# Miniprotein binders against Glycerol-3-phosphate dehydrogenase [NAD(P)+] (gpsA): the designs that were tried, part 9

Target 1, 321 residues: Glycerol-3-phosphate dehydrogenase [NAD(P)+] (gpsA), of Methanothermobacter thermautotrophicus (o26468)
Amino acid sequence: MMVTVIGAGSFGTAIAQVLSWNAEMVRLMARRSEVVENINRTRENSAYHPGVKLRDNIEATLMDGSVLEESEYVFMAVPSGNLRSIVRSMNSSLEDKKIVSCIKGIEHPGLKTMSSVIREETGSRTVFSISGPNFADELIRGMTSGITVGASTRYAREIAGLLKSPRIILDHSENVEGVEFCGILKNVYAVAMGILDGQITGENHRHSLLTLCFREMNLILNEMGYGELHDRFCGFGDFLLTSTTDKSRNRTLGLMLGKKMRLSEDSTITIESLRSIRAIRELTEGLELPVLEMVYQTMQEPENVNLYIREFQERISRPEF

## First folded at step 3 (miniprotein)

Design S0 (from T6 with R60E K67E K80E)
Fold by ESMFold2-Fast, scan of step 3:
Structure S0 (fold): chain B 321 residues (1-321), chain A 83 residues (1-83)
Amino acid sequence: as target 1 above (321 residues)
Amino acid sequence: SDEELAQKIDRLSKWVELLAEEIAYAMKTGNPEVIRELARWVDRMAKYLQRLADQYGDPEIKEALEEARQILEIVKEYIESLE
């Protein structure tokens, strides 16, 4: 079987290496001719993964829809902001392909998932997703990674076969968009942890609050019909990864809000976070979500963050039994 | 030198991320002088990324530039709140 990976960046290169163990040939599409020449000549994509030798059955090529005819599966690994234009630049050969989104992001406007954008632009009826705690750097070096495959059972088995490795742990859900939705929720709760870390110190406090964040995320997943995802790699695993790193822009946003900083309403990160929160609130209007409410209040009036944290703490300290 | 360009973009993106982390930590400690110094580094990187974006139009450059601009906006608002 021949597979194509569109996007020869860090993650695209890493997933191509993984796929090369199970596919007869992997075509890795890059935008720059120099990247193509470097990979084909030296067996390295040195700009992204220096010192990692790519398997011989990986062939790099420029982005060109006309060479997709032989591929059964196409993995999309381009920046989320470029997805729509890249798909449009391909010929209609994508319509008949089984497409797997590896992109972690939401399009603006309308909070469209990447699978939704692909489906809209290609007309393909076989669009899937993968997600989980899977840093490209660790994945390409064969370090253990967890991945949730979002696809109907038949296609999930085929995709699992392509990803099969002693160092890759797979789980599954038929909820393609649910797998992607976990990425939206984890980002909101990363903001929450940032706010709380800005005001509250101590490891017991941090992990108790992290537990409450995950519990609330699980309540939302259940309300949306995605409850099965809570213990999947796209759910718990990716939630933990994002909430514990200091390099998360969403966690950094939270830290700044915790310091009473009023951010511009035109800020991309603020717009993204606020859109997600408003959508979640609308979808879950009947639920008691103290963490989400604290984040929402703080984003509206960061100068009053101490009040909102106090109210939050009073609420969560009341026994549930 | 697209290989050289890709290496520069990756390096600049990682430095922007590192500076964001350092700035966030400095904000927790309330040290405005350190925050101002770190912001000057982000500003220099943003100007360099703008030059590269104007020359090459690469989406990865534009993403790194937007990230740097967001950091600078947040820092500006924070510093203004101190004054």
Scores: ipSAE 0.000, ipTM 0.237, lowest interface PAE 12.7, mean pLDDT 79

Design SA2 (from S0 with W15F E22W W41Y)
Fold by ESMFold2-Fast, scan of step 3:
Structure SA2 (fold): chain B 321 residues (1-321), chain A 83 residues (1-83)
Amino acid sequence: as target 1 above (321 residues)
Amino acid sequence: SDEELAQKIDRLSKFVELLAEWIAYAMKTGNPEVIRELARYVDRMAKYLQRLADQYGDPEIKEALEEARQILEIVKEYIESLE
């Protein structure tokens, strides 16, 4: 089987390396000719993964729909903001392909998942997703990573075969959009943990609140019909990674808000977080979501974070039995 | 050279991740001196990214520049709140 990875950035290169162990050939498409030359001449994508030798069955090319003819599977690993234009440029070559989104992101406006964008532009009925706690640097070095495959069972098995490795742990769901939706929720709760970390100290305190954040995330997943995803790598695993690592932009946003910092309303991360929260609130009318409400209030008026934290703590300290 | 440019883009991407980590740590600890030192690094990087963007019209560089600029503004606001 030949597979194509569209996007030779950090994650695209790493997933190509993973796929190369199971595919006969992996075509890795890059936007820039210098990346293509570097990979094909040196067996390295030095800009993203210096010192890592790529397997001989990985061939780099410029983005070109014509080289997709022999590929059964196409993995999309481009920046979310560029997805629609790239898919449009290859539309006629993608409509009959099995397409797997590896992209962490949502299209604005409309809050469309990446799989939804691909379906709209290609008309393909075989569009899937993968998500989980994984870093490109760790994947390419063969370090253990967890990945949820969002696909119907037949296609999930094929995709699992392509990802198979002693160092890759897979789980599965047929809820393609649900796997992607977990990425929206984890980012909101990462902001929540950042706010709480900014105001509150103590490991017992921190992990009790982390538990409440995950329970509320699970409540939302259940309301949306995605409850089965709570214990998947895209759910619990990615939630933990994003909420506890200092590399998380969303957790950092939360820390800033917890320190009473008012961010520009024009900030991309602030706009994305507010849109996600407002959409979730609309979709979950009637649910009591104290963590989400605290985040929403704090984002509107971070100077009053101490008040919102007190109200939140009073609410969660009332016995529910 | 093209090889040097590619390496610079990679370093910029990793810098943004490291910067987020440093900011999170500094804000969690509340140390103004660490925040001020971080702000100087962000300022130097923003100026470097601007020069690079002026030389090349690459969208990836422009995106990194905008992200660095937003982070710098946030850090400045935090430092000012302490004074």
Scores: ipSAE 0.006, ipTM 0.336, lowest interface PAE 9.7, mean pLDDT 79

Design SA3 (from S0 with W15L L18F R44L)
Fold by ESMFold2-Fast, scan of step 3:
Structure SA3 (fold): chain B 321 residues (1-321), chain A 83 residues (1-83)
Amino acid sequence: as target 1 above (321 residues)
Amino acid sequence: SDEELAQKIDRLSKLVEFLAEEIAYAMKTGNPEVIRELARWVDLMAKYLQRLADQYGDPEIKEALEEARQILEIVKEYIESLE
């Protein structure tokens, strides 16, 4: 079987390496010719994974819909903000493809998950998702990782076959959008933990607040009809990974906000985070979500983070019984 | 001396904070070369802080080092978004 990965960044390269063990050929599409040349000549994508040799059945190409003809599966591993334009440039070639989103994001306005954007732009009826505690640098090195496959049972088995490894642990849900939504929620709560870790110290504090964050995440999942996902790799597993490790982009964003740093509105990480938070707020109107509210206020005015944390602490200190 | 080390750590922490603010401004202007230049300075500070951490094991040094690493990760993600 031939598969294509669209996006030769950190995660795209790592998932291509994983797929290369089970696929006959993996095509890895990059935006820049320098990346294509580097991969095809040296067997490395040194900008993202220096010192890692890519398997011989991985071929890099520029992003071009014309080379998709032979691929049955397409894995999307591009930044969420670029997805619509990339898919539009190749949509006629993607209509009949089985597409797996590896992207954790939401479009706002519109409140569309990445799988929804793909379906809208391509017309494909076979759009799936994967998510879990699977940092690219560990995944490419063959370190044990957990992945939830969001697909109907038939396609989940095919995707599992492509990802099969002694070091990859899989679980499953038919809720494609739910799997993606877990990735959005865990990123918001990773920002929250970053903000709190930047201002408050202590292991009792850290784990008490992690408990509140997961409780709030679980409340949202239940409200959305995705409660079953709480104990999946995309749920609890990825939540813990991104909220407790210094390798998390979103936790690092939280730390910067906790130090009163305002990133440009043009920053991709700020745009993605704010888009997700606004979308979640709209989807959860009527729920009392003190953690999410603190994050939202801090994103808008990081200069006032001390005030927002104080208000948050006052709210959560009231007994529920 | 302990006093001299404490002063050096304080100055390095403040420099990392300053560079982070300059990087944020550079991201607003969309100038990748300025961002790369500033990130190079943060990287040099991280390497220096790592040497001090290895030698002294001071918690303040480890905190400043972690801050520098986190800034570099944000810059990396920004540069990746240009691909």
Scores: ipSAE 0.000, ipTM 0.202, lowest interface PAE 15.6, mean pLDDT 79

Design SA4 (from S0 with W15R L18W E22Y Y25E)
Fold by ESMFold2-Fast, scan of step 3:
Structure SA4 (fold): chain B 321 residues (1-321), chain A 83 residues (1-83)
Amino acid sequence: as target 1 above (321 residues)
Amino acid sequence: SDEELAQKIDRLSKRVEWLAEYIAEAMKTGNPEVIRELARWVDRMAKYLQRLADQYGDPEIKEALEEARQILEIVKEYIESLE
């Protein structure tokens, strides 16, 4: 089987390496000819994974729809903001392809998950998702990683076969959009933990607040019909990883905001975070989400973070029983 | 797109400069965990700028990348002095 990965960034390269153990050939599509040349010549994508040799059955190509004719599965690993334009730019039909989204993002306006955008643009009836605590740098080096496969059982088994490794632990849900949504939620709550870490000291405080963050995330999952995902790798596992590690960009963003630092409005991470928060607020109208509200207010006015944390503390200090 | 890219690069450069000033001030207050987390942010910005430099052979992007790397080195040296 030939598999195509669209997007030769950090995660795209890592998942291509994983897939290469089980596929006969992996096509790795990059936007730039320089990246294609570097990968094919040196067997390394040094901009993202210096020192990692890619397997011989990985072939880099420019983003070109013609190569898709040979592939049964297509993995989408591009930035969320570029997905629609990239799909539109490809001069090929993806309607008959089995497409797996590896992207953690939501399109706003429209409140569409990446799998929904793919379905709209391609017309494909077989669109799936994967997510979990699977940092690209650890995944490509063969370190143990957990991944939730979001697909109906038949397709989940096929995808599991492509991802199979002694160091990859898989779980499953038929809730394709839910798996993606977990990735959006965990990033917002990682920002929350960063904000709190910037203001509050003490491990008891930190882990009590981490518990509240996960409870609120679970409340949102339940409201959306995704409650089953709470104990999956895409749910608890990825939430815990992203909220507790120094490798998390979202947690670091939160820390800066908690110190009253205003980041550039041009910042990609800030734009994506605000887009995600606005989407969640619209989708969960009527829920009381004190953590999410604190994050939203702090991102808009970090100078007033002490006020927003005080409001948050007043709301959570009341007994829930 | 080219004009949008130029604006984005300019804002990234200004943000790196601002972050450097904040890190210098934070180093005076001595919370190594906070400084370590800020160093991770700078490292991610440097990697992002490197990707842009690889995509566009723009000397200004390369200059911003070098500045980000210098800031990261200063932060690393400070953290090491605390261990």
Scores: ipSAE 0.005, ipTM 0.242, lowest interface PAE 11.5, mean pLDDT 79

Design SB1 (from S0 with K14R W15Q L18W E21R E22L Y25K R40Y W41E R44W K47E D54K)
Fold by ESMFold2-Fast, scan of step 3:
Structure SB1 (fold): chain B 321 residues (1-321), chain A 83 residues (1-83)
Amino acid sequence: as target 1 above (321 residues)
Amino acid sequence: SDEELAQKIDRLSRQVEWLARLIAKAMKTGNPEVIRELAYEVDWMAEYLQRLAKQYGDPEIKEALEEARQILEIVKEYIESLE
C-alpha cells in the first residue's frame, strides 16, 4: 500500500516515519523545495527533526495532486489555517481517497472541524481523524505514544494496521469530529493550567485544579455529544500531556499570562487560543464554565490575572452538595 | 508618579528574570516549538522596552529600562544560540 502525508512540518514528518514501517512507500509532501531536497538527499528533515534519519521508503515531493493517484490513504498534517486552500487545490485527486486528519484546529468563521472542511471541499465519505498524546519529537524517535483513531470500525482497523508499532498504543471511537474537538479543548485547558501553575504553588493545588479543568472539559464534551471520549487518548491523555509538561506551547502561553506579561498582538499561539475560546463559548451557550471564563478574561487583561484567579477560586470553593 | 513608575520597572525586571528561568527549563526539554515561542516573545519584549525607554525623560528611569532591555537582548542571543 502507498500512503501520502500532506505537510512536511514537525508532525507530518513524524507520522510519515511511523507509517513507513507498515506501508510499502510513503510520499511526504512539502510546500518548500528546500525541504524536499533536504529529505531526498540527506534522509533528514533538519529544519524540524535534526539528526533523525528517515527510512528509505519515504520520498519527499512538492505539493502536487497528480501523485495522489497511487495512494489509498492520505494523511493531512498542514496548519489548520491553510487546510481549505490546500484541499481545494487538490480536490479532484482527493475525492475518492481515504483521508485522515492529523490537525488540531478549528476553522473560523464557521466553527468547522478539519474533517468537516475536508468533506465540504472533496465530497469524500471516508474522512477520519487521529489525535492523542503524541509530541512529534517523541513519536519520530519511537518513544511510546497513544493515539485515538476516529473512524468507523472497518477503517479504524486499516488505519491501525498503518500505525502498528510496539511503541504505539491505539484506542478508537467512531466519533471523527469528537476526536478532533478534544484537541481544541485540551489546548484551552493547558493555557488554564499554565496560568494557575504560574500563580499558585503546591502539589495539592495542581492536582485539584487539573481535576476541575478536566471536569469542565467533560461537561463540554457531554454537551457536544462527545462524552464517550473523556477517557480516550485524545481526551484525558492529550489533556494531561499538554497541561503538565514544559514542552507544551499552550501551557507556556498560560505561564506567561500568569506572570502578567504583555504578549505580542501578532502571536500566532495567542490568536489561535482566542479563536478556540470564542468558538467554544459560541458552541456551549448557556453552560457555566468558570475555568474557560478565567482564561478568557486573563487573555484580554493579563495585568489583572490576580483578580481573575481570586474570583475563580471563590467561585469553585462553594460546595455543590 | 515616581512610585508608580518604579513599580512598573520592578515588574518588568521580574518578568525578564522569569523569562530567563523559563528559557532554562525549555533547554532541558529540547522542544523547538516552545523555544520558538519564547524567542518570539523575547524579541517583542526587547522592542517594547526600547520604545518605553525612549518615552521617558527621567534619566534614572530610562537607565533602568535600558538595563532590562540589555538583559533581554542577552537572553535573546542565548536563545538564538540554541537553534
Scores: ipSAE 0.013, ipTM 0.497, lowest interface PAE 7.7, mean pLDDT 83

Design SB2 (from SB1 with Q15L W18F E41L)
Fold by ESMFold2-Fast, scan of step 3:
Structure SB2 (fold): chain B 321 residues (1-321), chain A 83 residues (1-83)
Amino acid sequence: as target 1 above (321 residues)
Amino acid sequence: SDEELAQKIDRLSRLVEFLARLIAKAMKTGNPEVIRELAYLVDWMAEYLQRLAKQYGDPEIKEALEEARQILEIVKEYIESLE
């Protein structure tokens, strides 16, 4: 089987390495010719994973739809903001391809997950997703990682075969868009934990607030019809990883906001976080989401974070029973 | 408390180290947007560390601040070379 990964960034490179153990050939598409040359000549994508040798059956190419004809599976690993334009710029049809989204983002306005964007632009009826606690740097080095495969059972088994490794633990859901949505939610709650860690100290507080964050995430998942995903790798696993590690950019953003540091309104991480929050608020109008509200208010006015945390604490201290 | 301060300093030092490694990798990608965004986070962290250093004078704070400043100088030179 020939498999193509579109996007030779950190995650795209890592997933290509994983796929290379089970696919006959993996084609890794990059936007820059320098990346293509580096991979094909040195067996390394040094810009993203210095010191990691890529398997010989990985071939890098420039992004070109005309070379997709031989691939049955296509894995999308590009930044969410670039997905629609990349799919449109390719000069080959993806309609009959089995496409797996590895992207954690939402398009606003329209509230479309990446798999929905792919379906709209390609017309493909076989669009799937994967997500979980799988940092690219650990995944490429063969460190144990968990991945949820979002696909109907038939395709989930085939995708599982492509991802199979003693170091990869898989679980499954038929809810393709739900798996992606978990990735959006975990990033918002990682910002929340960063804000709270910036202001409050103590292990009891951290774990109590992590519990409240996950509870609120589950409330949203249930409202969206994705409640089954709470204990999947894309749910609890990825939430916990992103909210508790210093490797998380979203948690770092939260920590800075908690210290009254304002990020530029034009920064990519701020734009993505605000888009996610707006999308969640629109999809869940009528729900009481004190954690999400605290994050939203703090992002708008970090200088007032002490007020927003006080209001948040007052809300969560009121007995619900 | 001294223990709370020590934990905060350790946490900030680990974040500076993480961002340093991430920026170093990003610089080889030629993705200036990611590099700029990470540099902004390091810059704000450096400002916070500078305030702490002025208040406490702790050697670990000074080391983290120096690392952050060195990273920002390297990133600034790199970004300017792309423009």
Scores: ipSAE 0.005, ipTM 0.297, lowest interface PAE 11.2, mean pLDDT 79

Design SB3 (from SB1 with Q15Y E41W W44E)
Fold by ESMFold2-Fast, scan of step 3:
Structure SB3 (fold): chain B 321 residues (1-321), chain A 83 residues (1-83)
Amino acid sequence: as target 1 above (321 residues)
Amino acid sequence: SDEELAQKIDRLSRYVEWLARLIAKAMKTGNPEVIRELAYWVDEMAEYLQRLAKQYGDPEIKEALEEARQILEIVKEYIESLE
């Protein structure tokens, strides 16, 4: 089987390496010719993963739909903001392709997950997702990683076969969009934990608040019809990874906000975080989400973070029984 | 050339992550030695960002460098507030 990965960034390169153990050939598509030349000549994508040798059955190409003919599976690993333009620029039908989204994002306007955007742009009826605690730098080095496959059972088995490794742990859900939505939620709650870590010290406080963050995430998942995902790698696992590691930029953003530091309104991470929060608020009208509200208020006015945390704590200290 | 740009963006990303870890460590411990180490690396990063901004006129690069510069400036202000 031949598979194609569209997007030779950090995650695209890492997933191509994983797929290369089970596919006959992996085609890795990059936007820039210099990246293509580097990979094909040196066996490294040195811009993203210096010192990592890519397997011989990975071939890099420019983004060109004409070379997709023989690939049954296509993995999408491009930035969410570029998805539509990249698909359109390829001048090729992906209608007959089985497409797996590796993208964690939501479109604005329309509040569409990336799998929904892929279905609209390609016409494919077989669109799936993967997500979990799988930092690209650890994944490419063969460090143990967990991945949730979002697909109907038949296709989940095929995708599992492509991802199979002693170092890859897989679980499954038929909620394709739910798997993606977990990735959006975890980033927001990572900001929340950063804010709280910036102000509150002590392990009892930290883990009590982490519990409340996860409970609120579960409330949103249940409201959206994705409740089964709470104990999956895309749910609990990715939530923990992103909320507790210093590698997480979302958690670091939160930590800085908790210390009353403000990033530019033009900051990419700030724009993405606000987009996600606004989308969640629109999708969950009528729910009381004290953690999300605290994050939203703090992002607007970090100089008042002490007030917003105090109001948050007053709200959560009221008995729920 | 684009390969060199991408490599520099990746190194910058790694430096931002490393700086974020130092900030987190400094905030958790309140240790003056960690604050001094952080101040040293803030200056190193500022010089690095200035060199990159001068070398590359690409709009996407300028946006990423401006974001990094904003983070670095906030860190400098935080350190200064501790003095």
Scores: ipSAE 0.006, ipTM 0.245, lowest interface PAE 11.8, mean pLDDT 79

Design SB4 (from SB1 with Q15L Y40E W44Y Y48W)
Fold by ESMFold2-Fast, scan of step 3:
Structure SB4 (fold): chain B 321 residues (1-321), chain A 83 residues (1-83)
Amino acid sequence: as target 1 above (321 residues)
Amino acid sequence: SDEELAQKIDRLSRLVEWLARLIAKAMKTGNPEVIRELAEEVDYMAEWLQRLAKQYGDPEIKEALEEARQILEIVKEYIESLE
């Protein structure tokens, strides 16, 4: 089987390396000809993964729809903001392809998942997703990573076969959009943990609050019909990775808010987070979501974060039994 | 070259991650020496980012640089609040 990865950035290169163990040939598409030449000549994508030798069955090419003819699967690994323009720049050959989104993000506005964007632009009826705790640097070096495959069972088995490795742990859901939706929820709760970590110290306290954040995430997943995802890599695993690591931009945003910093109204991070929170609130009307409410209030008035955390703690300290 | 440019953008992304880690460390410890280290790193990165921003007009690169600028501005305001 031939597969194509569109996007020769950090994650695209890493997933191409993984796929190369199981596919007969992997075509890795890059935007710039210089990147193509470098990969094909040196067997490295040194800009992103210096010192990592790419397998011989990976061939780099310029982004060109005309060379997709023999590929059965296409993995999309481009920045979310560039997805529409990249898809539009190719010929219409994508409509007949099995497309897997590897993009961790949503499009503005209104929680459009990447699979939804791909379906709108390509007309393909076979669009899937993968997500989980899988930093590209660790993935390409063969460090153990977990991935949820979002696809109907038949296609999930094919995709699992392409991703199979001793150090890739796979789980599955038929809820393609649910797998992606977990990504926006984990980002909101990473902000929450950042806020709380910035103000409250102590391991018992931290892990108790982390538990409450995950519980609330599960309430939302259940309301949306995605409850089965709570213990998947896209759910619990990615939630933990994003909420506990110092490498998380969303957690860092929360730390800033916890220190009473007012964010610019024009900030991309602020716009994304507020839009996600407002949409979640609209989708889950009638649910008591104390963590989400605390984040919402703090983002609007970070100067009053001490008040909002106190109110939050009073609310959660009431026995539920 | 485009490869050199991609390396610069990747380096920028790694510096943003490094800065986030330093912020988390400074917040966690409350140690004046760590806060001073963070302030020095922010100043260095701001100068470096200004130089890159003047050099590149590519929309994709501009987007990455603007995102990094926003993070540095947030951090700078935080550092100023600590003084």
Scores: ipSAE 0.005, ipTM 0.314, lowest interface PAE 11.1, mean pLDDT 79

Design SC1 (from S0 with R11E K14Y W15E L18W E22Y Y25R E37R W41Q R44W K47R Y48L R51K)
Fold by ESMFold2-Fast, scan of step 3:
Structure SC1 (fold): chain B 321 residues (1-321), chain A 83 residues (1-83)
Amino acid sequence: as target 1 above (321 residues)
Amino acid sequence: SDEELAQKIDELSYEVEWLAEYIARAMKTGNPEVIRRLARQVDWMARLLQKLADQYGDPEIKEALEEARQILEIVKEYIESLE
């Protein structure tokens, strides 16, 4: 089987390496000719994974729909903001392909997942998702990672075959969009944990609040009809990874806010976080979400984070029973 | 050509985004030396984008430039917070 990965960034390169163990050939599409030449000549994508030798059956090409003809599966690993334009440029080549979104993002308005965007632009009926605790730098080094495959059982088995390795643990759900939505929620709660870590220290504190964050995430998942995903790799696993590790950009954003650092409202990560929070609030009208509210208030006025943390603590200190 | 310019702008925007990702990781590890090195690369790209914005006036160039400037502000604030 031949597969194509669209996007030769950090994650695209890592997933191509994984797929190369099971596919006959992997085509890795990059935007820049310099990256293509570097990969094909040196067997490294030095800009993202210096010192990692890519397997011989990985071939880099420029992004071009004509190259897709021989591929049965296409894995999308581009920044969420660029997905629609890239898919549009290859529309006719993608309509008959089995497409797997590896992108942890959404499009606004309407909280459209990446798989939804792909379906709209291509008309493909075979669009799937993968997500989980799978940082690119660990994945490419063959370190144990967990991945949830969002696909019907038939396609989940095919995708599992492509991802199979001694160091990859798989679970699955037929809820393609739910798997992607977990990625949005974990990012919001990673910001929350960052804010809290910026203000208060202590292991009891950290784990008590982490528990509250996960409970609130579960409340939202249940409201959306995705409750089954809470104990999957895309749910609990990715939530833990993103909320407790120093590799998470969203947790770092939270830490900066918790230290009263004012960030530009024009920053991409700030815009995306605020849009996600607003969309979640719209979708979950009537739910009491104290963690989400604290994040929202702090992002707007980080200079007042002490006040918002005190208000949050007063709300959560009342016994549920 | 106009299409070639658009491709160059996209490439610079992509690089700014990837550098932001590495900078964020470096911030989490608390390694100011790595952060400063990556920030210098972003600064160089911001200067290049400014020259392109002055020459062409393209809104997309201005958006990429603003993103680069935001990253530099985040880095500056983070480094100062360590003091």
Scores: ipSAE 0.000, ipTM 0.198, lowest interface PAE 15.4, mean pLDDT 80

